# Designs tried in a protein design chat: VHH binders against Citrate synthase (ctsA). Part 9

Target 1, 373 residues: Citrate synthase (ctsA), of Heyndrickxia coagulans (Weizmannia coagulans) (p27660)
Amino acid sequence: MVNTNQFIPGLEGVIASETKISFLDTVNSEIVIKGYDLLALSKTKGYLDIVHLLLEGTIPNEAEKQHLEETLKQEYDVPDEIIQVLSLLPKTAHPMDALRTGVSVLASFDTELLNREHSTNLKRAYQLLGKIPNIVANSYHILHSEEPVQPLQDLSYSANFLYMITGKKPTELEEKIFDRSLVLYSEHELPNSTFTARVIASTLSDLYGALTGAVASLKGHLHGGANEAVMEMLQDAQTVEGFKHLLHDKLSKKEKIMGFGHRVYMKKMDPRAAMMKEALKELSAVNGDDLLLQMCEAGEQIMREEKGLFPNLDYYAAPVYWKLGIPIPLYTPIFFSSRTVGLCAHVMEQHENNRIFRPRVLYTGARNLRVED
Key: E = the ipSAE of ESMFold2; O = the ipSAE of OpenDDE; V2 = 0.75 times the mean of E and O plus 0.25 times the DockQ between their complexes.

## First folded at step 1 (VHH)

Design m11 (framework vhh_7b2m_4; at its last look DockQ between E and O 0.17; V2 from the best seeds 0.00; counts 0 for: pae E 11.4 > 2, unsure alone 64.5 < 65, placed apart)
Fold by ESMFold2-Fast, scan of step 1:
Structure m11 (fold): chain B 373 residues (1-373), chain A 123 residues (1-123)
Amino acid sequence: as target 1 above (373 residues)
Amino acid sequence: EVQLVESGGGLVQAGGSLRLSCAASGFTFSDYAVGWYRQAPGKQRVVVASISSGGSTKYSNSVKGRFTISRDNAKNTVYLQMNSLKPEDTAVYYCATEYRVWSPGKTYSFDYWGQGTQVTVSS
């Protein structure tokens, strides 16, 4: 029996799950990750520190971090059959669909799919973390009729990911900035993709199925693609004046401007965006080209003054990824790659204290129609 | 040698019309977006109108509905049709192009400017 007063569209404000993984504290303006402030972590810790914290429960010491690096290094290679499957896709395929295909096919190589014990799922999480960057980078190269770039065993996790995308070994600054972006995208309570992964996991399905569903969710324009849309606007405008005109034109037509607004940070810039803005300043100084910085600052001022809206992480991550040499179509796949650790943590937590999600509907359609053949 | 040469300026009465031309030489004109800029005495140079290599146009709010920018790639020329001219439109008008190579990790800018043509609108 469903009562109209029980229908909450989009589940807005409904507490749908319990978690010890993360919390968006809107009162104190804090993103909590396993009890730590994400912003504090991002200042001194790298992506592998976040991986260990989310999957093992603690910030790693040096020996634990070295062991994690060695574990992930063993997982960098992707089965040849996955490369073959990606090679069969039409060249017009969307990178998120190629990623979803690769993650889905990867399940077929797991001989223990029915084993949901913590240790087995933890092993799967490391396999996914090691292989997803390869699938992301090399599906793009394959779709562009380019040779796959093989991972290098002597590079760090983040440097290797960027290397596979660009074909060039990153500088220390580029590696640091890219690694920090992965930290900032790693976990965010219960967005649609994480909820989708938990819904799939609630049937006692496997990690690959849950992540495949999460990729499909993140492809949706209301969830993912905002960083790609930001860079597309910047590329279309090409100049500071062009970007001002583009924004004023969109505002006059009452169109939504991507890269602005956040559910938690409604009255100020997302602090993660501020960190990426700083990264953009550093990259601009090295290259002597601050055009993207000037364009973004002009847009930030217009949106603040005309709409009272502030940049979110996507607004400044987009030009940072452009400066790092990353093609626009890979921005959402990189976001997913970062979020893979959070998604794995949520799926494992769901399996350990499971209840299947089975909602009801308020039926508003026709009844008692007769069948006449 | 790269050159942009403006012509068509002059003295006109308020409410009148002028057509400015900008002839380009020494580069592949069809690859470049071109803008018209103006500078009045004691003021900064501001954009008036622009046209992309593909023909998409943009106008400043002060000239929308009155000015029309167009290009003829076969003649390497961009035009600014100015209608319903006002005394406030009095300025030196420049054509300019800013060609930017937009590729991940790499941006190049090439700026070409004409020498300007005077437009004077009498009341």
Scores: ipSAE 0.189, ipTM 0.608, lowest interface PAE 3.6, mean pLDDT 89
Fold by ESMFold2, look of step 2:
Structure m11 (fold): chain B 373 residues (1-373), chain A 123 residues (1-123)
Amino acid sequence: as target 1 above (373 residues)
Amino acid sequence: EVQLVESGGGLVQAGGSLRLSCAASGFTFSDYAVGWYRQAPGKQRVVVASISSGGSTKYSNSVKGRFTISRDNAKNTVYLQMNSLKPEDTAVYYCATEYRVWSPGKTYSFDYWGQGTQVTVSS
């Protein structure tokens, strides 16, 4: 008699970890990051403030932020071997595959790989934060037979990242909006990729291996790529009327429509999506092209009226990234780059108070089969 | 491949009528505005009439009241009914659509044109 009351498919609702990092408060409709409301942070703080908060435990003062900026700038370059390995990939490879490979190769350059002390892991986290944007941006260029774009030391972290992607220095507005998107994507409790990272870390494996696994998890269709999917729908539709038709068709076929719904914000628009909608309005006004805004507003109305569903962050982040000049295949890699700080924090927390994950199975297969002579 | 094929041109006496047809293929016709354009010898190509995906029509001042643009989305065809023709209407007539390509940062339009059909109005 198997006790099916202990079988929880997919671990749905299982509390698998203790953490001081983040919490999805469905009761109070809040995303908590180190005790703060993410929305409150996103209104006044930049990505490097979040990096310091998650890795060092506090919102930085001016001196601490300056030191962090200098530390990250020293890590912008990648070993030549990373570029060489990425250049060997077939040109049909997806940038997420290139990212996975690049993160894995970085481990080979760490002479203290087996050292899991806090200070050593913290140094690795800063190296990863510095280098992953380069890997993300330049994997795209390499896979498209374009010259890599070198980092610029005189740009901020977020401006340099966007510069490496587009080849053009961003305006003050573009930098601000991109930086805000990195804040909003930075940490989200225990999604599959973060859990994967903690599972790997629980074996006392290294930070690079944990992040390599997290990239692999995030590439999965059921986890990552919602912002890519939103932009692909907008491209396929091409017009306001085309998008209305596309949505009505999907609704009539009961298909899932990416960009709508969120665990925390079930009965209202995701406030993060509202922030990105305002960003889309600003960018549309500057370049004089509001087609994407019109399409998204029409879709928002249809989904609200016909299904009672509301935009999540990805719905409006996707057209914002488009307006920033970001190619669609980089949307998920950029999400990972933003999430790097949260992943590092989780791996470090796991290493510093560890217990290996050892789940069991409910066996439903054959028993007592015989091996014949 | 996007293709537009005009037909219905020819020689017509002043005051006469012609109906031009433009058969479209290789794209989702109902999603795009389509228009008729003309180019007289030595002149720039100019818009004559256009019809939006939603059916709204626009006409140049020189043809208002004489020309009618219409579309049949079921047949992927745009028509230009040309009445009360004048010698100044003599031109090569093109149908065209602004086929959009989407690039990061902006929506770009590519002009796809038919090969043109000659309309000559005598007298």
Scores: ipSAE 0.000, ipTM 0.345, lowest interface PAE 11.4, mean pLDDT 88
Fold by OpenDDE, look of step 2:
Structure m11 (fold): chain B 373 residues (1-373), chain A 123 residues (1-123)
Amino acid sequence: as target 1 above (373 residues)
Amino acid sequence: EVQLVESGGGLVQAGGSLRLSCAASGFTFSDYAVGWYRQAPGKQRVVVASISSGGSTKYSNSVKGRFTISRDNAKNTVYLQMNSLKPEDTAVYYCATEYRVWSPGKTYSFDYWGQGTQVTVSS
């Protein structure tokens, strides 16, 4: 039992929320999502299945899935004002900042912002799931002085998302892999961004506020920024030998290597990473270009041998996204987009059974100071 | 210095076989893709086959099913087994490797070439 009277740095191991949404079973190596193993689901189910599971509580049948997709498609468009606001951002802005702003702006267009009823939040969640991909994709285009890409209604949800990013219709394989990545990023118990969202939500603040806070949290390199950092390392290294050298150099300097280790998965590889590794193999096999795969495998080996650390999801997701033609600055925003459904689920649950978060502190400051008369 | 030295070329009758070898030095061979090109008289140099650092192979349509590219990292050597040779296979065959700078839109960039070996297939 956690002694509540003790300071627990980072709240490590502290049970902060009661939830029916997700659980990381590290003993059995399961990511439990509404009673299912996410990894098992990821083999046969797509992102929209997960969306339905998290928001509706059940795996959809084909009709339900179709209806869900149609619902989302109707929400693809964003207000012109959002585009205008994004256009006002400096071109040096990171897409995560643009996303934060975009999500924040959406709140102003919600005529029922103060309504926290389940049905209203559910509708709002679908709206966000429809619009956030647009904001993610087009934030990049806008920041690069490109015209926004309009969504295509004839594509699947995932295909359209990838299309809006790349400007090209993806192949079936690309779509499949991208969708898989969305599944894998969709929910993960109570990471910092989800906790942040619940903390914000616990004040009965609106869903947009909660998500805005979550974006801010996820931007941190210790949370969502790792995927970008991984690709930056790979780009800097450029070769297998270069990557080996780079890693050894960093290790010698006691620098943290991004893409390795996990607060929850301490002694073994993130199982999600393994799936993305397979995706990387699939993409590499298409054209025979397996340089990134070889680099990543070399890095994996080095980190295992030298530090006993294993890849996390970001480590292998990064090169996959690269092969999909996704620009590096959108890796984290895509992560957020995927996580939107989980965040919404958590916020909704918080709103429905709310207790405001109000922790205390271990005071280490001065006491008994007096003002001289 | 990166060096590639081809060998194994020669005169062969149609339907015959040759095995080309390319000995590589001056770089970490196992980290790089290597390939075979050929240039026939009066024609442009064209890719015949390539093999990635991981062993993934690609072939031109004209040689698919007849040629096999392989590599021995321990010997720093890439091979091209050429079976069912045709007169149209007559060319100078070049070994190539990349000192690749990984960048968007690039797959392989072959920057280093051998001197080539002549393959002549008689009818």
Scores: ipSAE 0.016, ipTM 0.374, lowest interface PAE 8.2, mean pLDDT 91
ESMFold2 (binder alone), look of step 2: mean pLDDT 79; pTM 0.789

Design m12 (framework vhh_7b2m_4)
Fold by ESMFold2-Fast, scan of step 1:
Structure m12 (fold): chain B 373 residues (1-373), chain A 127 residues (1-127)
Amino acid sequence: as target 1 above (373 residues)
Amino acid sequence: EVQLVESGGGLVQAGGSLRLSCAASGFTFSSYAVGWYRQAPGKQRVVVASISYGGSTKYSNSVKGRFTISRDNAKNTVYLQMNSLKPEDTAVYYCAAGPKYSSRWGYLTSADEYDYWGQGTQVTVSS
């Protein structure tokens, strides 16, 4: 039809927003977070450093970081009513649906939903950051007819999250590895979930509504679930030879293999994936079981040789989460928990310089149909 | 509450077939590896077959080629199809799930590592 040249499917390559939060620099092969290279940040900074950077605008000093940690500790508790709502869900409920339900219900406990001032939204962001790990971990326990695990005051933010999931205090190595995974998943320009959050925020809706929409978006298999899919493939294969067979079978059927390819790191392994591969090596050494590492290395070789494709973060994060004792259905909820800080930053930025998204359509349907009585 | 309920056991002649079922309730069935163990009188409980979250199967050498484990996540049920039964297959058969948060494939390893067990179902194979 006339004007079909103005239709850009999926808005691919369309610059839909202005942001100072993050940028996928394909020219310099860099993921930029508030002016910093994410890889450089991940080597020396923890998740709370990223939280402070994204929400307060700077890397924290020691006093600021201590204050942030204490602020988040005050937010770990969730209303009893939320636990009650989660307990009413069928035991077959999807963890992402349980998470979406919990985030949605949190809005009903906010007495100032119409207040969009920066300071009020900042308080909400910290409340969400504190409560989402609890909702993720304990909705899973409730769905498995297990007792909720309460956070401990003597553990760091990331150690508490892992503790609530596993019921065991993590080792220093486990804590450092898990914390780093949260840094690496924290922000990534404008994926579908972030765009969805900005679209909802553009109506001057609240932070809870925006995040509820983002959870729904991330549940979709074209956006989230890649790390879960990687671990499912590894479990289906069980052995190095089984994984080689599985990959060759998928390649012969021209199926997409999850865990490979990245927009910025197109000619090499994503450096974030390399960090998780080193984490997998360290965890494998501790428990004397390197089978997952051997399988992943075999798959990495096949994909490089057959397709010229390299592992992304999801490929090595999946077996790391498995080695940390995390159930597969929680991998996408953990990804969302990490991304909560980036999503909050985007919603707040959208509110501060807002314009409602109001696109048009190219109509391709029937016209001039006659109404019959 | 978590429950695993076995059914389908009974008396069968050598060379016959039985299908065991294990109905799961009180947890997200699809998140757990599940499998079958058996215990003959005076012997230790040993693995028969296991199935992972992703559907990968493992069999003991004594039943490989004769038994097939499968799962139906929509019905929260795991099955053990037992063909070409032998008198040596006579045992109480147990359904087990776990361990949760396993660092392995999520398939069952040793009896000491399981979170949840059924009450068992008797299988008797006469010669």
Scores: ipSAE 0.000, ipTM 0.215, lowest interface PAE 16.2, mean pLDDT 86

Design n01 (framework vhh_7n9e_1)
Fold by ESMFold2-Fast, scan of step 1:
Structure n01 (fold): chain B 373 residues (1-373), chain A 122 residues (1-122)
Amino acid sequence: as target 1 above (373 residues)
Amino acid sequence: DVQLVESGGGLVQAGGSLRLSCAASGFTFSSYAMYWGRQAPGKGREWVSGISGSGGSTAYASSVKGRFTISRDNAKNTLYLQMNNLKPEDTALYYCARDKGYSYGYRSFDYWGQGTQVTVSS
């Protein structure tokens, strides 16, 4: 009894870490971020408020928010050598592999790489938060044989990120919508990428290594890409009737429909999805084109009536990103960019209360094989 | 195209025996380690036994060691579980699973069958 071994495939339901960062409360249907309800935060707070909360421990006052903004603006530029490395990649490179390459190379420019002190890791977190949007946007431009778009110092963090992607200064509405999407993707307890980052961090490896592993994890189709898949479905369908046909076809084949269902919000629409649906309505009103909204509403009705399933964040974030002019291949890199703050918080928490992860295996392979002369 | 189909379950008295079979198709059976798992009413899934691709190595959960025997016939693409001295606490849905390998993150199993019900009366 004392030494009972239990192999649990995928570690499903296993409590692998202690954290003060976030919690998926399935009983109260709440996503908790440092003690706050994420939905309450998303209504009044921006991405930099979440950055300060996760890295500094509190919601910032006005002076703290200004200082944070100034700190991040100093980190927007990436070394020219990194742009050169990205330019050497084959043009067929996956955007997530380009991102992973850029994040990995950043480690080589850190002169204090062996230092694990909290203050040094905090500086690294801000460097990563400043530089990852540039790497995401400009690795994409480089892979398409386009010139990099340099960051502008007069734009907010979120407006600047969207500007580097599109080459156009966003409107105030576009900025607010994009910023809210970053808040909603910022943290989610212990998905595979966050656990990967903690595993790497548990060896006292650096933040860049931990995030490099997290990028590799999120590239996997069982983890990332749901928002890309939703927009691909909408693009393939083209019309309201086309989308209805596409969904009925997938349901008849018993295929999973991406963008539906959530661990916490199982009997209702994810309220984060509702916020992105309102964003889609606002964007549709501004440009006089509500086709994507009509398609999504039709799909929402079919899934509710035929399967009792409701939209998750990815379902409505996808058409919002499309309306913002963002290329589909950048949706997962943007998700990673948003999650960078949560990942940094987890790595720092792991370093401060560390125990190396050392699991065992159930050996089912051959034994007693002999080496012949 | 990968399919795992279990059979051999049923109702049996405490102290009795059952032999479960799992017919595998759609892959090179001998190249994969195979497992038996179970899920009892009100409990999570638990691993029962494992066998290497060649059949040369086997492992068992402490709760079944000495009572259950895992085996395979690679020529017939079939996995077996011989269950002896069954107890009421062995009542569960029993399923076979294919090993994906340790190198694929936390996903050690990539396919498992629908299961076969074993009910042991007291």
Scores: ipSAE 0.000, ipTM 0.087, lowest interface PAE 24.6, mean pLDDT 86

Design n02 (framework vhh_7n9e_1)
Fold by ESMFold2-Fast, scan of step 1:
Structure n02 (fold): chain B 373 residues (1-373), chain A 123 residues (1-123)
Amino acid sequence: as target 1 above (373 residues)
Amino acid sequence: DVQLVESGGGLVQAGGSLRLSCAASGFTFSSYWMYWGRQAPGKGREWVSGISGSGGSTAYASSVKGRFTISRDNAKNTLYLQMNNLKPEDTALYYCATGSKYYRSSWYPFDYWGQGTQVTVSS
């Protein structure tokens, strides 16, 4: 008799969890965040508004937002021991591995690890949100034998993150653009890293363990690194004609071109990508250099005409991060930093209505092999 | 009073080698990314290579990868570009430029300091 078990490779289309956090509405082409359209939120709200919405359940008023800003400022400090651990890593270490190490070590400084009450997990979420940008920025500096950059009290959360990376106080425009990118990357239903976090959380493990697993997942090329790959292609091409040749060469070899296609926006440019394209135009106008914009527009035209594919968020976020002075290896760590709020929300939701994930397998290997006496 | 002075260019036959030097002064050299760029006659500016302040990270344009090696001597405040297996298409004015303290090397256009050093590769 043939095996009657249903096997769905990669769990494609399988409903693995219930959530009130977010929804990819493929019918209405909408990304829903706690009942709100993400695009509508991104036009008028900042990253801290999204943090409050995902962790506290509502868009904050002015007093709540000020309290959240002060709470996060108190959490910027990373234990000296974590800086020491990061300093022991080989200088060739991948930034995502440094980030994973830092997040993992944070667990050892939590004296209440076994307490999974909502209020305790909420406190941990704010600790992670405060410390992860510091770990991301300063692990990179340490790996390059540079001194850590301390956050400044007079800068906003997003301005401090960019400042710690670049060593330069961002302009008002740079801060606004960077903050918006964090809003756009903040949450996206159930990608592999979020599912991994929920799987780990389903054992009643802690927030740090769940996020450590999520970092490991996002490092994988099939999940993360698309924004880094886009900028690497632009860097290799150097010119508009170089980029056209690079894309035609990849297309002729049937190679996947990163930065194109989206599950929700299959027949048009991802509107989040359109927002980052406008940011790229604004940054290009300020410094009088539109070469990256010209290259990206040429690539957008080729992919539309040759493949019927359109830019996703990564395609235009990459050159924006480049113009902001951000090193390419930090693009995926920044993406993770943004997604930390969504990941924390998912872990807390999993703990509050938990069921351990225990799938089965369709066995296709040898049976009834004899052990020789 | 930041100054960058390029040297080491000249005429060389295809397949030959040259070593370019850039003497830096007026800033804390070891704290900044340093770059080599070039401009061929009738062509736009092209990024060639970059190196981090510590020398621990390097990056190269695809056209020169495997043939050129960027290095620095922080004790001497000097940047180098070792150019091997030179091709006629490497003919250009080569410029030294400084980057930011934390900014990784890039193809993105950067400011050049001075007139550069001419490299001419004959066929």
Scores: ipSAE 0.000, ipTM 0.311, lowest interface PAE 13.5, mean pLDDT 87

Design n03 (framework vhh_7n9e_1)
Fold by ESMFold2-Fast, scan of step 1:
Structure n03 (fold): chain B 373 residues (1-373), chain A 122 residues (1-122)
Amino acid sequence: as target 1 above (373 residues)
Amino acid sequence: DVQLVESGGGLVQAGGSLRLSCAASGFTFSSYAMYWGRQAPGKGREWVSGISWSGGSTAYASSVKGRFTISRDNAKNTLYLQMNNLKPEDTALYYCARGHYKSSWYGTLDYWGQGTQVTVSS
């Protein structure tokens, strides 16, 4: 029972699912995470607090947080066969394709794939949270013919992730800033990758398969890669005047400028972007180099004045990741690593109250064509 | 210059206990998953137990689960296997092995020790 008047391109504004996980509240300009304002959480809570909230249902006390940290430390190790598979990839492989390969292969090591009991899926979620940062960091090193960097027991989850990427123990400030970026990327209602994960999960497929599909979705330039694109623009520009020229050139050609606009924060800067802008100021003060900050502020002014558009999280996260020593090709894989907790929560919720997605089409092609006898 | 040296084997009666040790040198012990394997007379090698680099995760062959306990002391570069309720079928040469790239349970093994003999009577 498909009616032409019911076709909504891209499902824009269609309520496709029920969730208790998160909500984009356009009326109150809030991103809601399990009943909490994400901005309020990001001021005082770390990534492991968000992990516990999304997977266990509550903000952890000190003992619960310690137990969670110990649980994740047990999951950092990746099967050697996955490292071997990644080493067979051409050195020109895209980091998102390497990540997708690693996550896909990881499924083959789970002997209980058809067991969708909550406790079993929860165990899988922690395995994925522990292993994905290792796959992200060390697939990059392997593709560059470098040795994998092993996590250290004395570092926090976020410090270990940054350590595995850079090979350098982060400072307290670097750890705090990186951890906050993971909080801010952790969950966002129903973007394409989360919808893809739910669609796959709706067949009662496994958590690894759902996340493999989500990686594939996030690789698409209309969904992911905005962080990378922002930093590439900043690198190409080199100076404040260069960046102003680059932006005016793109605007004159009616090209989309990455890092601007948000569904909730349409009339102001995304407050998550404001937090990353503050982080950029702090990192710039440490090394006495505020060039990236000046460039970003100039671009922010141009976009506000010329287009009425404001920075989103990607706009200021990009130069922050650059200042943290992170290679540009890892920005989208890091975004996925952060979002893994939200994706796991959505897949588990889908399995617990499942209905397979079976849409219909409005057929607009040829009819009544004859097969020649 | 990786070296793994097992000790603690011997002859015991059925129902007895032994604790095996493996002294590791020539590498950063705390960075590698470690394993115990065994080879019984006239049979091929079989995996017994594994432990992650941190000691936080362990795994056991079904034949030994509940009777054997693997542990490690990263400060002493030593791997242990506590064997309780030993059976005649546990008679074998026991050896420790180092995992590659901190592999957990299914990884390629880089280096093997010389082994220590365990004999369980009657």
Scores: ipSAE 0.000, ipTM 0.121, lowest interface PAE 20.1, mean pLDDT 86

